# Designs tried in a protein design chat: VHH binders against SHC-transforming protein 3 (SHC3). Part 23

Target 1, 186 residues: SHC-transforming protein 3 (SHC3), of Homo sapiens (Human) (q92529r149to334)
Amino acid sequence: LGPGVTYVVKYLGCIEVLRSMRSLDFSTRTQITREAISRVCEAVPGAKGAFKKRKPPSKMLSSILGKSNLQFAGMSISLTISTASLNLRTPDSKQIIANHHMRSISFASGGDPDTTDYVAYVAKDPVNRRACHILECCDGLAQDVIGSIGQAFELRFKQYLQCPTKIPALHDRMQSLDEPWTEEEG
Short names: E, the ipSAE of ESMFold2; O, the ipSAE of OpenDDE; V2, 0.75 times the mean of E and O plus 0.25 times the DockQ between their complexes.

## First folded at step 9 (VHH)

Design t01 (from r06 with S30D; framework vhh_7d4b_2; at its last look DockQ between E and O 0.65; V2 from the best seeds 0.63)
Fold by OpenDDE, look of step 9:
Structure t01 (fold): chain B 186 residues (1-186), chain A 125 residues (1-125)
Amino acid sequence: as target 1 above (186 residues)
Amino acid sequence: QVQLVESGGGVVQPGRSLRLSCAASGFRFDTYYMGWYRQAPGKQRELVASISGSGGSTNYADSVKGRFTISRDNSKNTMYLQMNSLKPEDTAVYYCAKSWTITNPSFGTTEFDYWGQGTQVTVSS
């Protein structure tokens, strides 16, 4: 990826995830991302996708998904994907919306067959804590975005493995993701 | 619509080889992790092997490591499982799998939520 790849997408906001994703099974994690897409799209005016009347959310999902942050909802943004981070900026003002370090991102989803224009990813940051961020990516761009994120994940992990001296035990890696995002004062 | 169609299964003697294929359609193939699962009679479905979208990363169950090779041809939207040195214990229905989620490897292993119909592999003397 080198310096990274940049896409222009629509940011729809995020929704807090109240439980550790590590504590949840895969099915639940998948459902959370899908529900997050649904909820955020319903909350943001002009979001494309009359989501077919989904079954009422399960009580369980309602207990896991917290409040939405729609501060930048509906904005066109520049998304830069690199091995270091996902960087979200406004195209014109270059205002940083979010900079999610790769280590803080658990997974990314292209939604489901019914939500192919959306990308959701779970990240930790000081502002939103643990949240699922929703991107609208039209005209097949969602697949490009997901592909780039996946590549970034893979490359970052390979880099990590090549530096054995810094490889925390898998256990330590898992714990580090649960640690509050301490800004490394560089 | 996402489709996963397995082929290449059959009946073979121990020590022989088989190559399974999975033809995929309905999504951008090179983007997502793919995998092979198997389910033996009376047993739970288990992950056999997985491969990243680019093909640059592969994972294997310990029981098949060194014998099985997962690969993909993104130009053909096809994933393969080369199975060498087959054992009776390898007898199962083998399923092609896709994930809509890309998991950060630092977080955990990729899991799968979409499956093909499966192909029968029988290893018997």
Scores: ipSAE 0.750, ipTM 0.873, lowest interface PAE 0.6, mean pLDDT 89
Fold by ESMFold2, look of step 9:
Structure t01 (fold): chain B 186 residues (1-186), chain A 125 residues (1-125)
Amino acid sequence: as target 1 above (186 residues)
Amino acid sequence: QVQLVESGGGVVQPGRSLRLSCAASGFRFDTYYMGWYRQAPGKQRELVASISGSGGSTNYADSVKGRFTISRDNSKNTMYLQMNSLKPEDTAVYYCAKSWTITNPSFGTTEFDYWGQGTQVTVSS
C-alpha cells in the first residue's frame, strides 16, 4: 500500500446502494448521498443532525437505498487515506472495519456548508456490497478529510495516466488495466 | 453559502483575447474540481474546461484546445479562463461551476451542480 494520512473521525454507518451510481443522472446521485447521510444521522444516537434540513425522502430514493449497517455506529475510528485505499480501523487498531481500494470507490461528498461536519463516500466491498459510508468529522475536520480523499483520487489517476504513456513502443496497442495478469497474494 | 462570481466578459473582435475570472467563496476552494461552462444562443450549456483542486489536471473541449487556458490561484480562491484567438463561435454566456461531489476519475468525469450568474462574451466584427 504505502504511506498515508490518518484522521480520527466518528463512523456513523453505511447504507446499501441498490443501483449503480453510473446509471443515475447527476441530480439523482447527489440526492441519494444527501438522503443516505440524513437516514444514518437519524438512526444513530448522538449524531449532530446538522444535515437534517433536507427534503423528505421520495419513493424513488427509497427504492435505491437498501438496508443500513450500524454495527460500528457512533464509534471513534482511525481513517487512513492513501493513493491505494481508504482504511477504517477500530480505536484499538485490532480490527479493520473496512478497507476500500481506490478502484472500488466511486465518489465522495461533504465538507461544504450543507454538510459541514460530514463526509460520505460510495464504495464496494464483500461485506456491504455497494454502500454509502458516512463519517462525522468535527471542528472543520470534514474539509481536511474530503480534501485528502480528493488528493488521493487525483494522485492515483495521474499514476494511471503515466502507465499508458510510459508503455514501451513495442506495445503500441491499447493495454487493458482492468484485468491484470496475476495479482493474488500468497 | 456557496458563491461563484464571474467577471471579465465583454465585446471583442475576432482574433482578440479575454481573461475571465471566477471569485469563489463559502467552501474549501482547493478541494474541488472547478469548471467553465458556456451557453450559446439556442444551445445547451456545454463544458469548456475543467481543472482539478490542485490545478495539476486540466481538460478542454476540442473546440477550444490550444486557444483557451484554465488556471486557478488557490491562495486567492479564484479560477481563470484565458481565451485567446477568439472566434464568433465562442459567443456565449460563460459560467463558473463547482461540484458538491468529487468523482473518482476512474469511474467518470466530474459533473457540476453549483453555478455562477454568468458573464457575457460576444465576439463580433
Scores: ipSAE 0.499, ipTM 0.687, lowest interface PAE 1.1, mean pLDDT 78
ESMFold2 (binder alone), look of step 9: mean pLDDT 80; pTM 0.810

Design t02 (from t01 with N59Y; framework vhh_7d4b_2; at its last look DockQ between E and O 0.60; V2 from the best seeds 0.64)
Fold by ESMFold2, look of step 9:
Structure t02 (fold): chain B 186 residues (1-186), chain A 125 residues (1-125)
Amino acid sequence: as target 1 above (186 residues)
Amino acid sequence: QVQLVESGGGVVQPGRSLRLSCAASGFRFDTYYMGWYRQAPGKQRELVASISGSGGSTYYADSVKGRFTISRDNSKNTMYLQMNSLKPEDTAVYYCAKSWTITNPSFGTTEFDYWGQGTQVTVSS
């Protein structure tokens, strides 16, 4: 098993991404992710502002983002990052908010001067489908979080290169019976 | 604020070497992918090389593979491009770049959205 690390962060919510990120150019993917952070932050009472100024979204951006899910908005959560998954649990560990296997996560963004306290990542799960999940990580913790996600991406990919003969798609489908996740949808 | 300052450009003869440096500040350097882009006159900016935050993953464009080496020293917040066996077609402005996003390698390459001001490299007889 690769290394795991746990952070306590604030979960702000997620917003559905209605198109495959692969179907979009890089500039559009970046704009969608920044817009997702802005929309979720504005919808959550007491959330710190992600951007000092925000321009209205274009019709193109509005057509790509769907409904927000604010069920757990503003809750402090336990985020565990490993080469297998990003696991989000309530503080008492009685409820799993989300468990995103590495193959279900396309990218992660944030933790720089424009998004100092925020990390966003795009993943699929049975409840939210393909969605951009927003974390609030105060006082420089965002850079630790996104750095750990990046290390998990690299270590998982190196493990796959060493031992690709296993059939991970079948194993993942048995664990996530409500939706398929394939290499073509990342 | 993110600051990326390139240095080490100049005029050299074909077959010689140059080493570019990029001094970075305003963010935690070891977290993000860094890269070198270049833009020749009348051409689009193209990715030359990139390197992960840890330094464990690198990419090179086919046109420079085997001749250029990207590296980073996270203790000095500095990225480098060692350019060997330079050709006239390597003449361009070279830009240091930083990502905001880290892409899962299974799903694609990481792309870049912050650039420095650039440093000129000219390879001529």
Scores: ipSAE 0.593, ipTM 0.751, lowest interface PAE 0.8, mean pLDDT 80
Fold by OpenDDE, look of step 9:
Structure t02 (fold): chain B 186 residues (1-186), chain A 125 residues (1-125)
Amino acid sequence: as target 1 above (186 residues)
Amino acid sequence: QVQLVESGGGVVQPGRSLRLSCAASGFRFDTYYMGWYRQAPGKQRELVASISGSGGSTYYADSVKGRFTISRDNSKNTMYLQMNSLKPEDTAVYYCAKSWTITNPSFGTTEFDYWGQGTQVTVSS
């Protein structure tokens, strides 16, 4: 990916995820992502796909999904995907909406057959804590975006494995992700 | 609509080889992880192998390492499973699988939620 790839997409906001994704089974994680897309699309005026009759959310999903942050919702943004991070900026690049380090991103989804224009990913940051971020990617761009994220995941992981540094035991990796991002004061 | 169609199954003797194919449609094939599952009679479905969208990353179950090779041709929207040195224990229905979710490998393995109809592989003397 080199310096990364940049896409122009619409940011729809995020919704807090109250439970660790690691503690959830795959089915539940998938459902959370889908529900997040649905909830955010319903909340954002002009979002495509809001009109499909939603099945009432399960009580379980309601307990896992928290409040939405709709700051910057509906805004066209520059999304830069690299092995380092997902960077969300205003089109003029003057304002950073979010900079999610790759290590903070657990998974990404291209939606489902009914939500093909959306990309959702779960990330941790100081502002939103753990949240599912929703992107609207029109005209097939969603597939490009999710493909790039996947590639970034893969490359970052390979780099990690090649670096002789102390590969924390898988157990330590799981614990370090629950540790609050202490900003190393450099 | 997403479609996954398996082919190449059959009856073979132990030590022989078989090549499975999965023809995929209804999504951008090169984007998503694909995998092969198998289910033997009376057993749970298990992941046999998986491959990233680019094909740059692969996973194999310990039981098939060194014998099976997963690959994909993105230009043909087809995934393959080359099965060498087949054993009776490999007898199962083999399923092609797709995931809509890409898991960061640092967090775990990618799982799958879409399946083909399966193809029978029987290894018997």
Scores: ipSAE 0.704, ipTM 0.862, lowest interface PAE 0.7, mean pLDDT 89
ESMFold2 (binder alone), look of step 9: mean pLDDT 81; pTM 0.815

Design t03 (from t01 with T103I; framework vhh_7d4b_2; at its last look DockQ between E and O 0.73; V2 from the best seeds 0.00; counts 0 for: unsure alone 64.97 < 65)
Fold by OpenDDE, look of step 9:
Structure t03 (fold): chain B 186 residues (1-186), chain A 125 residues (1-125)
Amino acid sequence: as target 1 above (186 residues)
Amino acid sequence: QVQLVESGGGVVQPGRSLRLSCAASGFRFDTYYMGWYRQAPGKQRELVASISGSGGSTNYADSVKGRFTISRDNSKNTMYLQMNSLKPEDTAVYYCAKSWTIINPSFGTTEFDYWGQGTQVTVSS
């Protein structure tokens, strides 16, 4: 990916995910992502609410999805995807909306028949904690975006494997994800 | 609409080879993880192999490692499973699978939610 690939997409905001995605089965993860997209789209004016008549959210999903952060919702942004991070910026590149390190991103989903114009990804950051971020990607762009994210995941992982000295044991990786980001006071 | 169509199944003797194909349509093929599952009679469906959108990353079940090779031709929207040194234990219905979710490999393995109709592979003397 080199310096990364940049897309222009619409940021719709994020919704907190109160449980570790690792602790959930695949079906539940998928449902959470879809519900997240649905909730955020409903909350953001002008979002193409292409969602068919939503079945009432299950009590389970309601317990997993927390509060939405709609800061910057509806804004056209520059999304840069690299092996290092997903970087979300204002179109003039003057303001950083979010910089999610690749190590903090657990998964991404999008471009499927039910959410054709949307990409959702789960990331950890100090502001939103664990949150599902929703991108509106129209005209087939969703599949481009998700493809780039996938490629970035793959390349980063390969790089990680080639640098044996810093491979924390899988056990340590799982623990580090549950450790609150202690701000290293520098 | 997403379509996954398996082909290449059949009856073979132990030690022989078989090549399965999965023709995919209805989505950008080079974007998503694909995989092969199999289900033997009376057993649960199990992942056999998976491959990233680019084809640069592959995973195999331990039971097939060194014998099976998953590949894809993105120009043809086709995924393959080369099965060598087949054993009776490989007898199953083999399913082509697709995922809409991409998991960071540091966090786990990609799971699949779309399946073809399957193709029967029978290994018998």
Scores: ipSAE 0.781, ipTM 0.900, lowest interface PAE 0.6, mean pLDDT 89
Fold by ESMFold2, look of step 9:
Structure t03 (fold): chain B 186 residues (1-186), chain A 125 residues (1-125)
Amino acid sequence: as target 1 above (186 residues)
Amino acid sequence: QVQLVESGGGVVQPGRSLRLSCAASGFRFDTYYMGWYRQAPGKQRELVASISGSGGSTNYADSVKGRFTISRDNSKNTMYLQMNSLKPEDTAVYYCAKSWTIINPSFGTTEFDYWGQGTQVTVSS
């Protein structure tokens, strides 16, 4: 993947996820992303549009999703996807909106019939804690974005499997002990 | 519209082989994990095999390891299941499956939430 691939997408915002995605079964995870997209789209005045069918939120989903953060809502951003991170920057690249290391990203979803132009991913960062971040990827771009994220997941995991030896408990510990930034070759 | 169309099923004797195909359309095929599920009469659907978007990672149920091989040809938007040394226990409807969610492998295994119509495989003397 090299230095990564960059897309220009619309950042709609994020919504806090109050439980670890590892603790949720698969059906709940998929419903969470659909609900998160719906809530953030309804909160952003200029969002492209709602789902084809609007469904009432369940009580269970309401207990799992927290407050939204709309600070950068509706902004076109540069999204760079690499094996190291998902990096979100303002259009002039002067401000980092978020930098999510691959170890802190649990999953991504997008391109289904109900969310064709959206990609959502769940990640941790110091500002938003664990949150579902929503991107609007018009003109069929969602498939390219989710594809690049999937490739980054696979390539990073192959690098991990090539390590000499690791204990599964240490992997979880390493995620919780992420280190400060370091100087990197650009 | 997303379509998954299975083919290649049939009636075979124990010990024989079959190759199933799944023709996919309506989505970027090389992005998603794909899988094969099967459902025997009166039983729950079970995962048989799965394969990553690039084809670089595969997983198999213990009951089919060493006998079945999953593969994909991203230029033809087609996934395959080569089934060797078939047993009567392999009798089932086989479903091609995909997921709209891509799980980071460090956080779990991908499960599937969209299935085709299925193709019948019957292993009987």
Scores: ipSAE 0.506, ipTM 0.707, lowest interface PAE 1.0, mean pLDDT 79
ESMFold2 (binder alone), look of step 9: mean pLDDT 79; pTM 0.806

Design t04 (from t01 with S106D; framework vhh_7d4b_2; at its last look DockQ between E and O 0.59; V2 from the best seeds 0.65)
Fold by ESMFold2, look of step 9:
Structure t04 (fold): chain B 186 residues (1-186), chain A 125 residues (1-125)
Amino acid sequence: as target 1 above (186 residues)
Amino acid sequence: QVQLVESGGGVVQPGRSLRLSCAASGFRFDTYYMGWYRQAPGKQRELVASISGSGGSTNYADSVKGRFTISRDNSKNTMYLQMNSLKPEDTAVYYCAKSWTITNPDFGTTEFDYWGQGTQVTVSS
């Protein structure tokens, strides 16, 4: 397990995702992250983005996104990306804002022409359930952040393919001991 | 400016080989799964092959397995499709594809939602 890569980014907030990853087709995931960025940017005072969209969302997108959580909106944070987790802390490292274990993170998007300075990722945690978390990453940093997330996904998966467990029931049991079980598809 | 530029298409006889290239620019190439789609006249686009950001994982459609090989060179921002033992049924426009969304592979495959303009491959006597 490596020590990870740390970035200083701006946390804009998160918004609930009311459908599991398995119920979202490929086109919908990109639309969800873009709509989530738009809604959170509109709600955060002082957030400035070149890509705020005011197009009405489809009925499907409106049914997929829930309430936003802006508790830490606009805060500079330290984001550490490793094969174990995405860890969000205050810049002085005194407080953990969120720690999302890699197996609780479904997908990420960002750094494209419509979201040049943003990265969004969908994760579960005990406080926010499934939510899309929005980061503002100016001056080309978004591409570095999304790249590090992608590398972490692939490195963890490569390790699993080479050393799969022989006892799947025990593995599920161990995870149940450490993390609350969810009723939704993983 | 994000760009996917396919090349290497042409007209060949059955049993011959072609190598397609996709030159990518305007994004961090090694982050994303890349893929090749094809579309024959009157048919829907179908995924032919896909490859992970590092190149360590590949998938193929049953119709091309054993004949086609996908690869990438991240130092050149280029993806390739080596097409061997070509058949008339392989005639199609071939598209290089990427996604703006990366999916944790523990949960499924990558969504492809961005395509180049395509390159024509024609296999005929």
Scores: ipSAE 0.553, ipTM 0.737, lowest interface PAE 1.0, mean pLDDT 79
Fold by OpenDDE, look of step 9:
Structure t04 (fold): chain B 186 residues (1-186), chain A 125 residues (1-125)
Amino acid sequence: as target 1 above (186 residues)
Amino acid sequence: QVQLVESGGGVVQPGRSLRLSCAASGFRFDTYYMGWYRQAPGKQRELVASISGSGGSTNYADSVKGRFTISRDNSKNTMYLQMNSLKPEDTAVYYCAKSWTITNPDFGTTEFDYWGQGTQVTVSS
């Protein structure tokens, strides 16, 4: 990916995820992302909600999904995907909406038949804690975006494996991700 | 509509080779992780192998490591499973699988939620 790939997409906001994604099975994780897309699209005016007749959210999903942060919702943004991070900026690049370190991103989904124009990813940051971020990616762009995220995941992981000196055991990696981001007071 | 169509299954003797193919349509093939699952009679479905969208990353079950090779041709929207040194224990229905979710390897392995109809592989003397 080199310096990264940049897409122009619409940011719809995020919704807090109250449970560790690691503690959830795959089915539940998938449901969470879909429900997150649905909830955020309903909350954001003008979002092309594929309002398929939503089955009432399960009590379980309601307990996992917290409050939405709709700051910057509906904005066109520049999304830069690299091995380092997902960087969300205003089109003029003057304001950073979010910079999610790749280590903080657990998974991404999108481009599926039910959410063809959407990408969702779960990330940790100091502002939103653990949250599912929703991107509107029209005209097939969702598959490009999700593909790039996947490539970034893969490449980062390969790079990590090639640097043996800093490979914390998988166990240590899992624990470090649960550690609150201590702001390195630089 | 997403379609996954498996082919190449059959009956073979132990030690022989078989090559499975999965023809995919209805999505951008080079974007998503693909995988092969198998289900033997009376057993749970298990992951055999997986491959990233680019084909640059592959994973194998321990039981097939060194014998099976997963590959893909993105220009043909086709995924393959080369199965060498087949054993009776490899007898199962083999399923082509796709995922709409990509998991960061730091957090675990990518799982799959869409499946083909399967192709029967029988290894018997």
Scores: ipSAE 0.785, ipTM 0.885, lowest interface PAE 0.5, mean pLDDT 89
ESMFold2 (binder alone), look of step 9: mean pLDDT 81; pTM 0.818

Design t05 (from t01 with G26R; framework vhh_7d4b_2; at its last look DockQ between E and O 0.70; V2 from the best seeds 0.67)
Fold by OpenDDE, look of step 9:
Structure t05 (fold): chain B 186 residues (1-186), chain A 125 residues (1-125)
Amino acid sequence: as target 1 above (186 residues)
Amino acid sequence: QVQLVESGGGVVQPGRSLRLSCAASRFRFDTYYMGWYRQAPGKQRELVASISGSGGSTNYADSVKGRFTISRDNSKNTMYLQMNSLKPEDTAVYYCAKSWTITNPSFGTTEFDYWGQGTQVTVSS
């Protein structure tokens, strides 16, 4: 498996997703992603706001989307996409912003007509819990990024299928992902 | 604006074959999952087949498995549905679809949010 594909993109931050994406229908998932992009873009100075006067968010979406984490917002980053993870680093590669294991990423969207310059993906990590991460990808790069993510998803899945002994039952995987990160009270 | 244009539909006898085409435009074709849906009169729209951006992964409804083949030519921005051994129950409007969202297969199946106008397929004696 090659070292992955690396893109230079702008990180805009993330917004907490308070509900399991598995529990939501596709339409709702899509809406959440779009709303997340909108909210984060509005919150980050200089973000090319998809300023289409969006209809006020539905009460439902407001209940699903939590607080934004705008740490590292507006930074140019190195995004490395592999079958293992999405790795976000500072341009000098000295600091890891996030390393999201592919197993923790449920879906990604981007390059659509309404948000052509953005990629959003939902991941779980210890810092942000469940969050939708927003990337600004200009000049058609969004399609490249989302394509790479899709390829990574596919390849990883194929690998799992080839090694059935290592595939925890989908059921067990689903349960482990829904387990609240028990804060180890150390 | 993204465009999906279906073609190749028609009226055929049972046991015959049809090949549907979907010409896509105004997006990077090889990036996104594509699929075929169908809707019979009085029934809900159902997924017939889907294919990944690379074409390396395909999925079929049980009702068409072994008879239908989904494929794509990314160089032509065209997706195909080869339909063999057609049955009267295959009669429907067939829709080309694309998804802007890629779902991790471990979490579920990719769904679609953009559709063509559809092409009529009628299987009758």
Scores: ipSAE 0.698, ipTM 0.832, lowest interface PAE 0.6, mean pLDDT 88
Fold by ESMFold2, look of step 9:
Structure t05 (fold): chain B 186 residues (1-186), chain A 125 residues (1-125)
Amino acid sequence: as target 1 above (186 residues)
Amino acid sequence: QVQLVESGGGVVQPGRSLRLSCAASRFRFDTYYMGWYRQAPGKQRELVASISGSGGSTNYADSVKGRFTISRDNSKNTMYLQMNSLKPEDTAVYYCAKSWTITNPSFGTTEFDYWGQGTQVTVSS
């Protein structure tokens, strides 16, 4: 990607993921992600519809998904995708909505016929809280966004092939200006 | 509705080569990971190879590494599997697959949600 690619998309919010996605089988992870999109879309005004007639209530999925956070819901945002992070800012760049380091992003989904205008990605924040973040993209843009995220994953992975670190925390600590406890300093 | 159509299967002798094709339609092909699965008689379906949307990253099952090559031509919406040095144990129905989810390789491998109808590959004397 070079220095990064920026898109203007709508941020719909996020929803907690209460269990490690790696501990769930693939079918369950997929269901959780589709449910997250559905719940966040239903909860925000101005969101496009998704999964309308396919989603019955599920108690198992409800035990894995937690509270929604709808701060900034429905706002246009600048999304910058780079090999370092997904950075989400308000259009005037005065407010950071989220900045997720690539090491903290496990996967991204969406843009298929069932989720044409949506992209979801699962990331943990600096305090290790996992959430699924939902973006609403204009017609056709969802595929571009997912493609760019995939390229960022790919490029970052190729960098690790030359120095495969089995301890991602050591790599994060070597990024001195972006260290979590440095940012936690008052 | 996603459409995946495999072709190029057949009966071949051990040691020979075969190239499978998967024609994809009704989605943006260059965005998603694609893969090849196979199912041998009496066995469960297994992932053979996968390839990123750009074609820049590939993954292979150990049993085919060095013999099979996955590739894609995004201008033709087509994925390929070049199968060299075929062995009788490669006999299976081969399925083209598309992901909905792209997994960060640092966290694991991408798995797939959509499959075609498959094409038979038989390696026998």
Scores: ipSAE 0.615, ipTM 0.760, lowest interface PAE 0.8, mean pLDDT 79
ESMFold2 (binder alone), look of step 9: mean pLDDT 79; pTM 0.800

